# Ledger of designs, part 27: VH-VL binders against Rho GTPase-activating protein 7 (ROPGAP7)

Target 1, 201 residues: Rho GTPase-activating protein 7 (ROPGAP7), of Arabidopsis thaliana (Mouse-ear cress) (q8rwq4r167to367)
Amino acid sequence: LALEDIDGSPSFLEKALQFIEKYGTKIEGILRQSADVEEVERRVQEYEQGKTEFTFDEDPHVVGDCIKHVLRELPSSPVSASCCTALLEAYRIESKEARISSLRSAIAETFPEPNRRLLQRILKMMHTISSHSHENRMNPNAVAACMAPLLLRPLLAGECDLEDDFDGGEDNSAQLLAAANAANNAQAIITVLLEDYGSIF
Below, E stands for the ipSAE of ESMFold2; O stands for the ipSAE of OpenDDE; V2 stands for 0.75 times the mean of E and O plus 0.25 times the DockQ between their complexes.

## First folded at step 17 (VH-VL; framework fv_lecanemab)

Design v5 (from t6 with light chain L97Y; at its last look DockQ between E and O 0.82; V2 from the best seeds 0.00; counts 0 for: pae E 3.7 > 2)
Fold by OpenDDE, look of step 17:
Structure v5 (fold): chain C 201 residues (1-201), chain A 123 residues (1-123), chain B 112 residues (1-112)
Amino acid sequence: as target 1 above (201 residues)
Amino acid sequence: EVQLVESGGGLVQPGGSLRLSCSASGFTFSDYGMHWVRQAPGKGLEWVAYISSSGSTIYYGDTVKGRFTISRDNAKNSLFLQMSSLRAEDTAVYYCARGEWEGELYDYYMDVWGQGTTVTVSS
Amino acid sequence: DVVMTQSPLSLPVTPGAPASISCRSSQSLLHDNGYNYLEWYLQKPGQSPKLLIYLGSNRASGVPDRFSGSGSGTDFTLRISRVEAEDVGIYYCMQAYRWPYTFGPGTKLEIK
């Protein structure tokens, strides 16, 4: 539902994704470089006021941050806790072929249709961007670093049972380490999804 | 040895133009983004402009937008700053700096600086 | 633009004593990727600036371990554990979170 409005037309998010795919591929640091927060807010407001098309002269970083904004404002994570867990389990498989198969199955069987569609659509954009890393300097790892926290929110929030969950008590250090591990796993999962995008989707 | 050397500074009248150059040596120039940073006499540092390794991405500070043009010639290992409509407040030492690329984090921290070239705008 | 501030602007220090410089940004420099895009530079008298710290806490190559960067979001600190005579100069923080990059006003460290 995040990709289409009630009338079936492309949503703000979809239009922004299309813009980035078309005009963002050659922009160095796309999805990494942040825009002025006020400009992003203004652009969102302008959309609400009827400026519903992104023109070629718009700042790609603003449009990129609009995508991020929408993802942050979603009432629920694009990927649920259960889906995150499934992805994590699949990722941990050592065999590349088996891992790819497991990731494919996890996405196909565990994700509700709207969430699966949303994830796939965003990953498509991300894959497109990363495929132009020679121009924009955003390889799959870099893109994953920027977007994984927005997609796999439950994993970063510690809502997924990680076998490595150090029952770290109230020790701030243990919590920081856990958070770092979660972030790394999220990035790694998304990186694999991008690197093996064609085999998974 | 990695080195940057600025040139082209001098005295110019308000409204005039000046072209600065930065010559790079000791590294693969075409792999790095480059910066111009300036410092007015007795003042702090001010970021002026950035150009990506290929030249496809350019950014300017607000104070120089529309007046300054950053460019590069990778074949000549050279960075340029064309300055027009110069103002008294543009008086400064101008530094070129290499933006070191931090891979996945996309951070161009300025790890190498030139000695600077002095631009004086005065009637 | 992101406005950077520093405190103090002048820092007289006794050799061997620790020093601390604060830097603040008008908006958060913490990226979704978990890193803070803040850099510290030192300009010694009569010299060009030199990179000290990048990404908030990473020492640049050749920077002594007596220098350390910390902080997150909008508040950052550069610390010198034991100030030496060679540490005299002006310290600048700079945000690299978004364009345009912006410097703090600088902190002048002097020996008492």
Scores: ipSAE 0.809, ipTM 0.917, lowest interface PAE 0.7, mean pLDDT 94
Fold by ESMFold2, look of step 17:
Structure v5 (fold): chain C 201 residues (1-201), chain A 123 residues (1-123), chain B 112 residues (1-112)
Amino acid sequence: as target 1 above (201 residues)
Amino acid sequence: EVQLVESGGGLVQPGGSLRLSCSASGFTFSDYGMHWVRQAPGKGLEWVAYISSSGSTIYYGDTVKGRFTISRDNAKNSLFLQMSSLRAEDTAVYYCARGEWEGELYDYYMDVWGQGTTVTVSS
Amino acid sequence: DVVMTQSPLSLPVTPGAPASISCRSSQSLLHDNGYNYLEWYLQKPGQSPKLLIYLGSNRASGVPDRFSGSGSGTDFTLRISRVEAEDVGIYYCMQAYRWPYTFGPGTKLEIK
């Protein structure tokens, strides 16, 4: 699992999530403010070389980018294309109560258990951060904007709506509009999951 | 009317100390992060320091870290820069600037600037 | 720190002509959220700096439509479609991608 190593101990990702939950809540702009790519790569290598714990004095922005680094390096998206399609269909329901119920059902019925566990775990960290938005200024929309592209990669790649693929050829405007809509939908879906976290999970 | 007014600039000797103030009016000061930016005579802009709206998050530019302290008093709508161990290269006009609150995109670009206060470090 | 460069450093322009200022960063400013955390500021003679563009391409409130920002990643451009006498000043780009924030060296726009 992405959350534990082969021996069952917490993985690098799980430890970074715990660090952000503990030390990131008061850090203004956490998950939005970025770190130097080389510092992130160095920290990943230090883990592989035996520095397997984060200490309280580490830069939270570096740790946050370590989380993003791991998510980008996954061989497949945390949410598969079929799961993204299910979430998008549920999200488009106009009634808030029905939308929340449909999102809950989509997650319970269409997600393989490992993917559901991973999504829920990452959303828990994000929910914790957004619950402290008074101090860190990262409300659910802001956190979702920063993380949704990493969680719902097939949606941004256009893989969830194969029936609606744009083969515009000479019309780049249609492709740009579709990409913007996909990004907006990804952010909106994750925002709902965060705002109604307790009802969804 | 949104305003920022700096004060406290003056002439100081190398190694000396000086405290700059910035008074805010026309907006809810406690909702915004605040910056100091400086400009040496005939030179470009240099970002100096940032303090978050609550005061809990603080960052400094490399050239001033360890010598300058940014602070704020939200009850008095005031921002401060305590400068110590001053050097000739600290001679500049110092601006305070408001980081505009934009919660959806989380962006705090410097949308409102004061008129500046001049610090001169020399004999 | 992120190093910001600008070209040209001095830009004489005929009134009514277009102008273009380049800004480059030593690291990408494109965030995972899809925004480029690159800002443009103008300092007119005798005045404090003023925000022109944020997030790479968004005009700040009150900035005329003749100003536009473009680019992504490490390469950014500020364009003025028709330079007016009031546009004289020094234009700075700044990255807000990560701490500490850093400015470019500035481009002085002059009417020739």
Scores: ipSAE 0.388, ipTM 0.768, lowest interface PAE 3.7, mean pLDDT 88
ESMFold2 (binder alone), look of step 17: mean pLDDT 92; pTM 0.949

Design v6 (from t6 with heavy chain G103D; at its last look DockQ between E and O 0.84; V2 from the best seeds 0.79)
Fold by OpenDDE, look of step 18:
Structure v6 (fold): chain C 201 residues (1-201), chain A 123 residues (1-123), chain B 112 residues (1-112)
Amino acid sequence: as target 1 above (201 residues)
Amino acid sequence: EVQLVESGGGLVQPGGSLRLSCSASGFTFSDYGMHWVRQAPGKGLEWVAYISSSGSTIYYGDTVKGRFTISRDNAKNSLFLQMSSLRAEDTAVYYCARGEWEDELYDYYMDVWGQGTTVTVSS
Amino acid sequence: DVVMTQSPLSLPVTPGAPASISCRSSQSLLHDNGYNYLEWYLQKPGQSPKLLIYLGSNRASGVPDRFSGSGSGTDFTLRISRVEAEDVGIYYCMQALRWPYTFGPGTKLEIK
């Protein structure tokens, strides 16, 4: 499990998430601003070398990028293609109440337990950050823009059946448009999950 | 009209201190992050410091860290740069610039600049 | 720090001709959100810098359509389709992804 080590202790990811929840909420542009690549690499190495605790004096942007790094390096997407499809279908429901219910059901019924737990945990952090948007200026949309590509990889990769599939003509322009639409949908889905977090989880 | 006006520049000896001010008008100052950028004579632009809209987040360039202090007074629509331990290499025109906010992307592009104030550090 | 480079450093151009300026970053400026946090600024002689392009390809307000930004990751280009006399000045790229923000060395555009 991405959130726990073999011995049941909190993983690198979990510890980083906790750090961001505690120290990242007041940082303007958290998750949007990036750290130096070398600093992120160094911090990952330091963790592997036994520096397994994040201290208050660490750069939140480095820790944030560590979260992103872990998510990128996962062998499979936190949200599978089938789960992405289910989320997309639920999102397309016009009634807010029905949409929320459908999203809840999609997450409960479609996600395997490890993935569901992972998604919920990451969304919890994201929700915490976005709830402090008056301080950090990272509203749900902004947070979603930063994190959705890391969570819904299959959707961005075009592995989900989108009804509006522009007939993928070999035209570079069509592909770019499709990619943009996928990205927008991913962001929108995550935004709704954040805005209605308490009703869904 | 949206405007930024820098002041406080002058001649100072090495090791001395100087305080720059930037007065904002024509927009809600408290909604924007602010930057200082400087330009040495005949050289390029160098980012100096940033302060968020609330003042809670501050960043400095490496060359000025520990010597310069950025601050703001939103009630007075003013941005400040306190400079200490000044060096010859700090000689430059100093610009204040507004960091524009994009709601969805949180981008700090500097869309409004002052005319600059000149700081000369010389013995 | 992210090191920014530009080429050429001097660009003499005939009025009406196109111009192109390259900017490179030592680290990728592409965010996971799909945007490149690169900006272009123009400083005309005796003036303050002015924003031209943000997020790699978006023209700032009032910027003529003859200006365009492109590129992704570490390689970026500013293009002027038809250079005018008013375009004379020094062009700077700047990364806005990582603190500290860093400028390129500038490209001086002159009229031949």
Scores: ipSAE 0.897, ipTM 0.941, lowest interface PAE 0.5, mean pLDDT 94
Fold by ESMFold2, look of step 17:
Order: sequence, then structure tokens, then C-alpha cells
Structure v6 (fold): chain C 201 residues (1-201), chain A 123 residues (1-123), chain B 112 residues (1-112)
Amino acid sequence: as target 1 above (201 residues)
Amino acid sequence: EVQLVESGGGLVQPGGSLRLSCSASGFTFSDYGMHWVRQAPGKGLEWVAYISSSGSTIYYGDTVKGRFTISRDNAKNSLFLQMSSLRAEDTAVYYCARGEWEDELYDYYMDVWGQGTTVTVSS
Amino acid sequence: DVVMTQSPLSLPVTPGAPASISCRSSQSLLHDNGYNYLEWYLQKPGQSPKLLIYLGSNRASGVPDRFSGSGSGTDFTLRISRVEAEDVGIYYCMQALRWPYTFGPGTKLEIK
């Protein structure tokens, strides 16, 4: 499980999420600013070598990139292709109340429990950050833009609503347009989940 | 119109101190992060420091970290750079620059620059 | 820290000719949000620097459309389709993704 080690203790990912929730809320540009790649790699190696706790004086940008590092390296997306499709279908509902209800239902009914738990946990951190946007400049749209591509990988890869794969000429142009629309949809879905987090989870 | 004016440059001996000021006008200063950038004679640009709009987030370039302190006074529309332990290599024109945050693009870029103030460090 | 390099360092051009300046970074400037946090600045003789391009390819306000930025990741290019006399100066790239922000060494564009 991405959030727990085999003995039930918090994983590297869970500890990094806790750090960002506690120390990242007042950091301008958190999740948008990146850390030095080698510093992130070094910090991951230090965890593997036994430095299992984050201390208050660690650079929040390094810790934020550790979260992204773990998410990028997961063998499967936090949200699977079928789950991305369910979220996209629910998002398309025009009534705000019905949309929120459908998003809640899609998450509760179509997600395998480990995936739902992981998504909810990451969104909790993101919601906490975006609730302090007056100080950190990271409103729900900004946080979603920075994180949605890591959470909804199948949507970005065109596995949910791309009618055809790239096969040359006009299809290359159509595929580029579909990718741009997919990125916008991923951001929009996550934005709604953040803005209505308490109602959905 | 939007304007930034630096002051406080001058001649100083190695090991000395100077405090640079940047006066802002024509915009709501407290909405913007601010930068210092310097340029040694005949050399390229070197980014020096950043301070966020509230003053809560601060970063320094490697060559000045520990010796320079960036600060701001939003009530006075003023940005400052306190320089200490000055070295000959700190000789430069120092620019202040406004960090424009673009909400749609999640980007800071330096859209307005002052004309600079000259610091000369020599014995 | 991210090391930025530029080539060429000196670029003499004839008026009306195209010009191209390369910028490379030691670490990728492509963010997960799809943007490249690479900027271009021009410092004309005797003047303060001026923003030309942000996010790799977006022209700043008032910048003529003969200027264009391209590239992604670690390799970026500033192109001027037809160089004019007013384009003389030193062109700097800068990365704005990772603190501390860092400039390239500059490319001096001159009329020959």
C-alpha cells in the first residue's frame, strides 16, 4: 500500500504528505516550484538508508518533489483508466449539485479501495494547501494544474476519451488537440474535487 | 506608471556594509514578489535574491547567501538589500525587479526593472 | 543549482537576416503542469534588462512577433525572424523553476 509500510507504519509518501500539510501551507508556490533534482534523489536515498523522518527544517520544495517522485514511480496510476472515465462522465453533468453527487458516487462505487484511499489522501493534502492560497498563491486551479497529471495519468495518455491514436497527418493534429483537452479536463476534475472536498469525501 | 527606483549604492571598502533601497510606485507593491539582480562590470546578469509579497518566502543566490539580507516594508512601498562582508566581486550594478505572478500560468517573471544603483567595493 | 549555457556567445548579423540563440539547462525545466519555466531577457546598450519571452514561448507585452521562443526540457531557442537595428544587445536566458534562479552567460547580438 502506497501509504503504509508492511508493518502498518506510515510510508515515505504518507510522511511527506504530513510534512506538506504541516509546513507547506505558508510556502509561496508550493507544488509549483521544483527542487534540485539531485537533492530530491539524495533525500530519497537518505530515506532508504534509514533517515525515515522529516524534520521541520527540511526544504518544503524538496519534500513536495519527493511526493511527486513517488507518484511518478507508482507501477499504476492512482486513478485507473476506467476510474478516469467515470470521473470524466460525472464531471460533464452541468448541474453543480448533481455533478458533486455523481463525482462522490463514481469515487465510492467504481474505485478499488486502495486507489480511492490513495486519491483521497493526496487530495486532502492538496485541499489543505489550497485553503491557504491567500499566503501561498496556490488556489485550487493552481494546485490541480500541478498535480492532476500525476493523478489522472490514463486521461492524459488518451486512454479514456481519445477516439483514435496518432497515425500521421491530420491524426497527429487531432491527437495534440485531444491531449490539450485532456489536460484541461484533468485539471478541471481535480479542481472540483478540491473545491467541494468535504461534500465528496 | 509603474516604476522602480534603486538607491544607496556607493564606494565601500572590502568587509564593509551597504543598504540598498528600491522605491516602488504606480502599482500595489504588497501584491508582488520582488527580486534583486546584479551585473558586474562587463559581465552577465546574476540573480541575487527574492522576497515574496508578504515577506514570508525568501531565497538567495549561492554567492550572497549568509552575507545579504533582502527585506521589504509594504507600508512604505520599499524593498531593501542589506549587504555585509562585502568583497571586490560584489562590485556591480544592482537592479530591483518586480515579480509578476500570472494566475493562469502559475509563473513569476520579472516584468518591471529599475535603472540600477552602482556598488563599488575597493580598497 | 541549475547551470544555464548559451551559444553562440557573440552573434554578428546583417540587418534583415534571421538569428537564432540556443540555451541549455543542466536540469529539465519542464514542469508536470506542462509548462517550461524558461525566460528570455534582452539588455539593450545602456539600458536595464527587459523581459522578452516567458514560459519558453510566450511573448511579453510589447514584444514584436518577429521574436519567438521554442524548445522544451533542457534545450531552448530564441529566434528573430528578421533582425533590426533596435535588436542589438545582450540576450539572456533564465530558468525560473528551481531556487535559486539562474541566468545563462548571455549572447551579444551585433549588426555587422
Scores: ipSAE 0.707, ipTM 0.860, lowest interface PAE 1.5, mean pLDDT 89
ESMFold2 (binder alone), look of step 17: mean pLDDT 92; pTM 0.946
OpenDDE, look of step 17: ipSAE 0.890; ipTM 0.939
ESMFold2, look of step 18: ipSAE 0.646; ipTM 0.851
ESMFold2 (binder alone), look of step 18: mean pLDDT 92; pTM 0.944

## First folded at step 18 (VH-VL; framework fv_lecanemab)

Design w2 (from v6 with heavy chain Y108W; at its last look DockQ between E and O 0.88; V2 from the best seeds 0.81)
Fold by ESMFold2, look of step 18:
Structure w2 (fold): chain C 201 residues (1-201), chain A 123 residues (1-123), chain B 112 residues (1-112)
Amino acid sequence: as target 1 above (201 residues)
Amino acid sequence: EVQLVESGGGLVQPGGSLRLSCSASGFTFSDYGMHWVRQAPGKGLEWVAYISSSGSTIYYGDTVKGRFTISRDNAKNSLFLQMSSLRAEDTAVYYCARGEWEDELYDWYMDVWGQGTTVTVSS
Amino acid sequence: DVVMTQSPLSLPVTPGAPASISCRSSQSLLHDNGYNYLEWYLQKPGQSPKLLIYLGSNRASGVPDRFSGSGSGTDFTLRISRVEAEDVGIYYCMQALRWPYTFGPGTKLEIK
């Protein structure tokens, strides 16, 4: 559904992912560089008006921001809160081989198939980009830093999304540390999924 | 001992062409992206162009796009700016600058600058 | 293109006094990765520009602690806690998020 339109043809998201896989691998800073906000808005409007195909001469940074726009606008995160918890628990395992095995199991056991398929599809694009880091400077850590906040939204949102106010007057140092840890964990989880993509998927 | 030295500036008529060079020393030139930045007399800085370390990624400022060509020769530690269809507004000091990429910061910044070379476009 | 503005454009200061320079961008410089891609450069009289601040608040190597950067999104500030004679020059902000990169118009800091 996220990857297909009603008629079974590739969605805007799927077409943008294909474009980045084909034309983004040699673009320095792809996914880190942003495009002009008005240009991205215009391109989204053109899609809504019937221009659903990308041409080879389109700016990859605009297409990359179109992908991010779609992910931000999804009604639910690609990875749910319970799935984020399962990935966190698997990630904390110190042994690399046990960690990879636990991540694979967490994905198999906790992800609804539509969500797993979407995550896997986005990670495929990201893996393709990071496999060309010699040319584009976007190693797995860099790609993960730029994309993980969009994929693991519940992890970054924490308990602040569940409350109007911070009851009990929680201090700012604890909140800042928790937010920094959440961002670091999101990036680290996605980095491992990229570095060991073939073993996990 | 990291140095960038620009050359090739001079007086040229409108519509003319000029080629600027930037010679690098004291670092591995092929590891760095490079910028051109200009400053018209009494005016502020204007970013002109960027070329990646391999030469495969190139960007231009809107005011020079289609008229200027950035290039590099990594074997000679040299950066170039070929300027054509020159206008009075292109009169400036032209700086080359080294683009530092930090893998952990995901950032480019211009950490080393040359002394500049002066281009004057007048009839 | 991202339009950068600065305020004030001219900043006469008494030696030892604090100084503050504002920079605004027409589009947010805050990336999804949490960094603000805003830089500050100083051009002293007769010299090439030098990097002062990157990522909005990080001091470049060799920059004194009296310089600090703050802000996020579209609004940024460079502060000098105690201005010294050597701080005279033109201060530029620059965005490094979107090609083409763009500078602000500059703020000329001078001793009163």
Scores: ipSAE 0.675, ipTM 0.843, lowest interface PAE 1.7, mean pLDDT 88
Fold by OpenDDE, look of step 18:
Structure w2 (fold): chain C 201 residues (1-201), chain A 123 residues (1-123), chain B 112 residues (1-112)
Amino acid sequence: as target 1 above (201 residues)
Amino acid sequence: EVQLVESGGGLVQPGGSLRLSCSASGFTFSDYGMHWVRQAPGKGLEWVAYISSSGSTIYYGDTVKGRFTISRDNAKNSLFLQMSSLRAEDTAVYYCARGEWEDELYDWYMDVWGQGTTVTVSS
Amino acid sequence: DVVMTQSPLSLPVTPGAPASISCRSSQSLLHDNGYNYLEWYLQKPGQSPKLLIYLGSNRASGVPDRFSGSGSGTDFTLRISRVEAEDVGIYYCMQALRWPYTFGPGTKLEIK
């Protein structure tokens, strides 16, 4: 739903993804560097006003931030809490082959079709970017660090039952640690999805 | 020892041109992005330009855009700043700085600085 | 461009006393990855700038533990637990999230 407009045409998000795949691969720090907030806002408005095509002369960081903006503004996480849990369980499998199989199954069996499509599409862009890490310095880990919080919101929000939930009391330190662990897990999951993208999708 | 040494500074008239150089030693120069930062007399620091390790990505400060050109020669471990259409406000000490990449934190920071070279634009 | 501000601009400190410098950005420096891309630099008299803190709170190599960085979003603080004579100089914050990178105006720390 987020990739196509009502008329079936590519959405703002899809067009931005295509732009980044085409023009972002050689940009050092793509998705890591941010654009001016006002420029991003302006570009979003321009799109709404009829500037519906991204041209080659546009700032890749602006377009990248537009992608992030859209993902943040989605009413629900691209990956639900239940799906996050499934991914986390799959990720914890020690055998690489078994892990890949489990991740594949988790994505195929637990994700609603629109969400599965959205995740795959975004991961495709991310995979494309990370495949050019020798040019842009954005390896799978780096790309995952930038995008995982936008994809796996429930995991970062602590909405997933993590067995290792440090029942750490209301201590600010425990909460911070939990948040850090969640972020690390999110990044790790996405990293694996990127590294084994071809085997999973 | 990791070292950056700037050169090429001097006195130039308004509208003139000057080329600064930065020589790197003690590290693999081609692995690092590089910055120019300047400091006007008695003023603060101003970022001037950046060039990626390969030279494929370049950024300029607004005050120098269109007048300055950053470049590098990795074979010579050298960074350059070609300055044209110089103005009085370009008078400053110019520093080159190494942009260190932190793999685990996905960050660049300027961890090595040269001693600077002085550019004076005056009639 | 992101505008950086600092306070105070002048900071006279008694040796052994703590010091605190504030830095503000006109836009948030917090990335989705959870890091704040703020750096602190010290320029001692007659010297080149030196990196103190990166990513808001990480000490650079060789930086004493009396220095600490904190904050998130648009508000950041550099703290010195015990000021020493060698800490005299101008402290600059810099944002490294958006091009162009921008420095704060600097805070001059002096010994009383």
Scores: ipSAE 0.909, ipTM 0.945, lowest interface PAE 0.4, mean pLDDT 94
ESMFold2 (binder alone), look of step 18: mean pLDDT 92; pTM 0.940

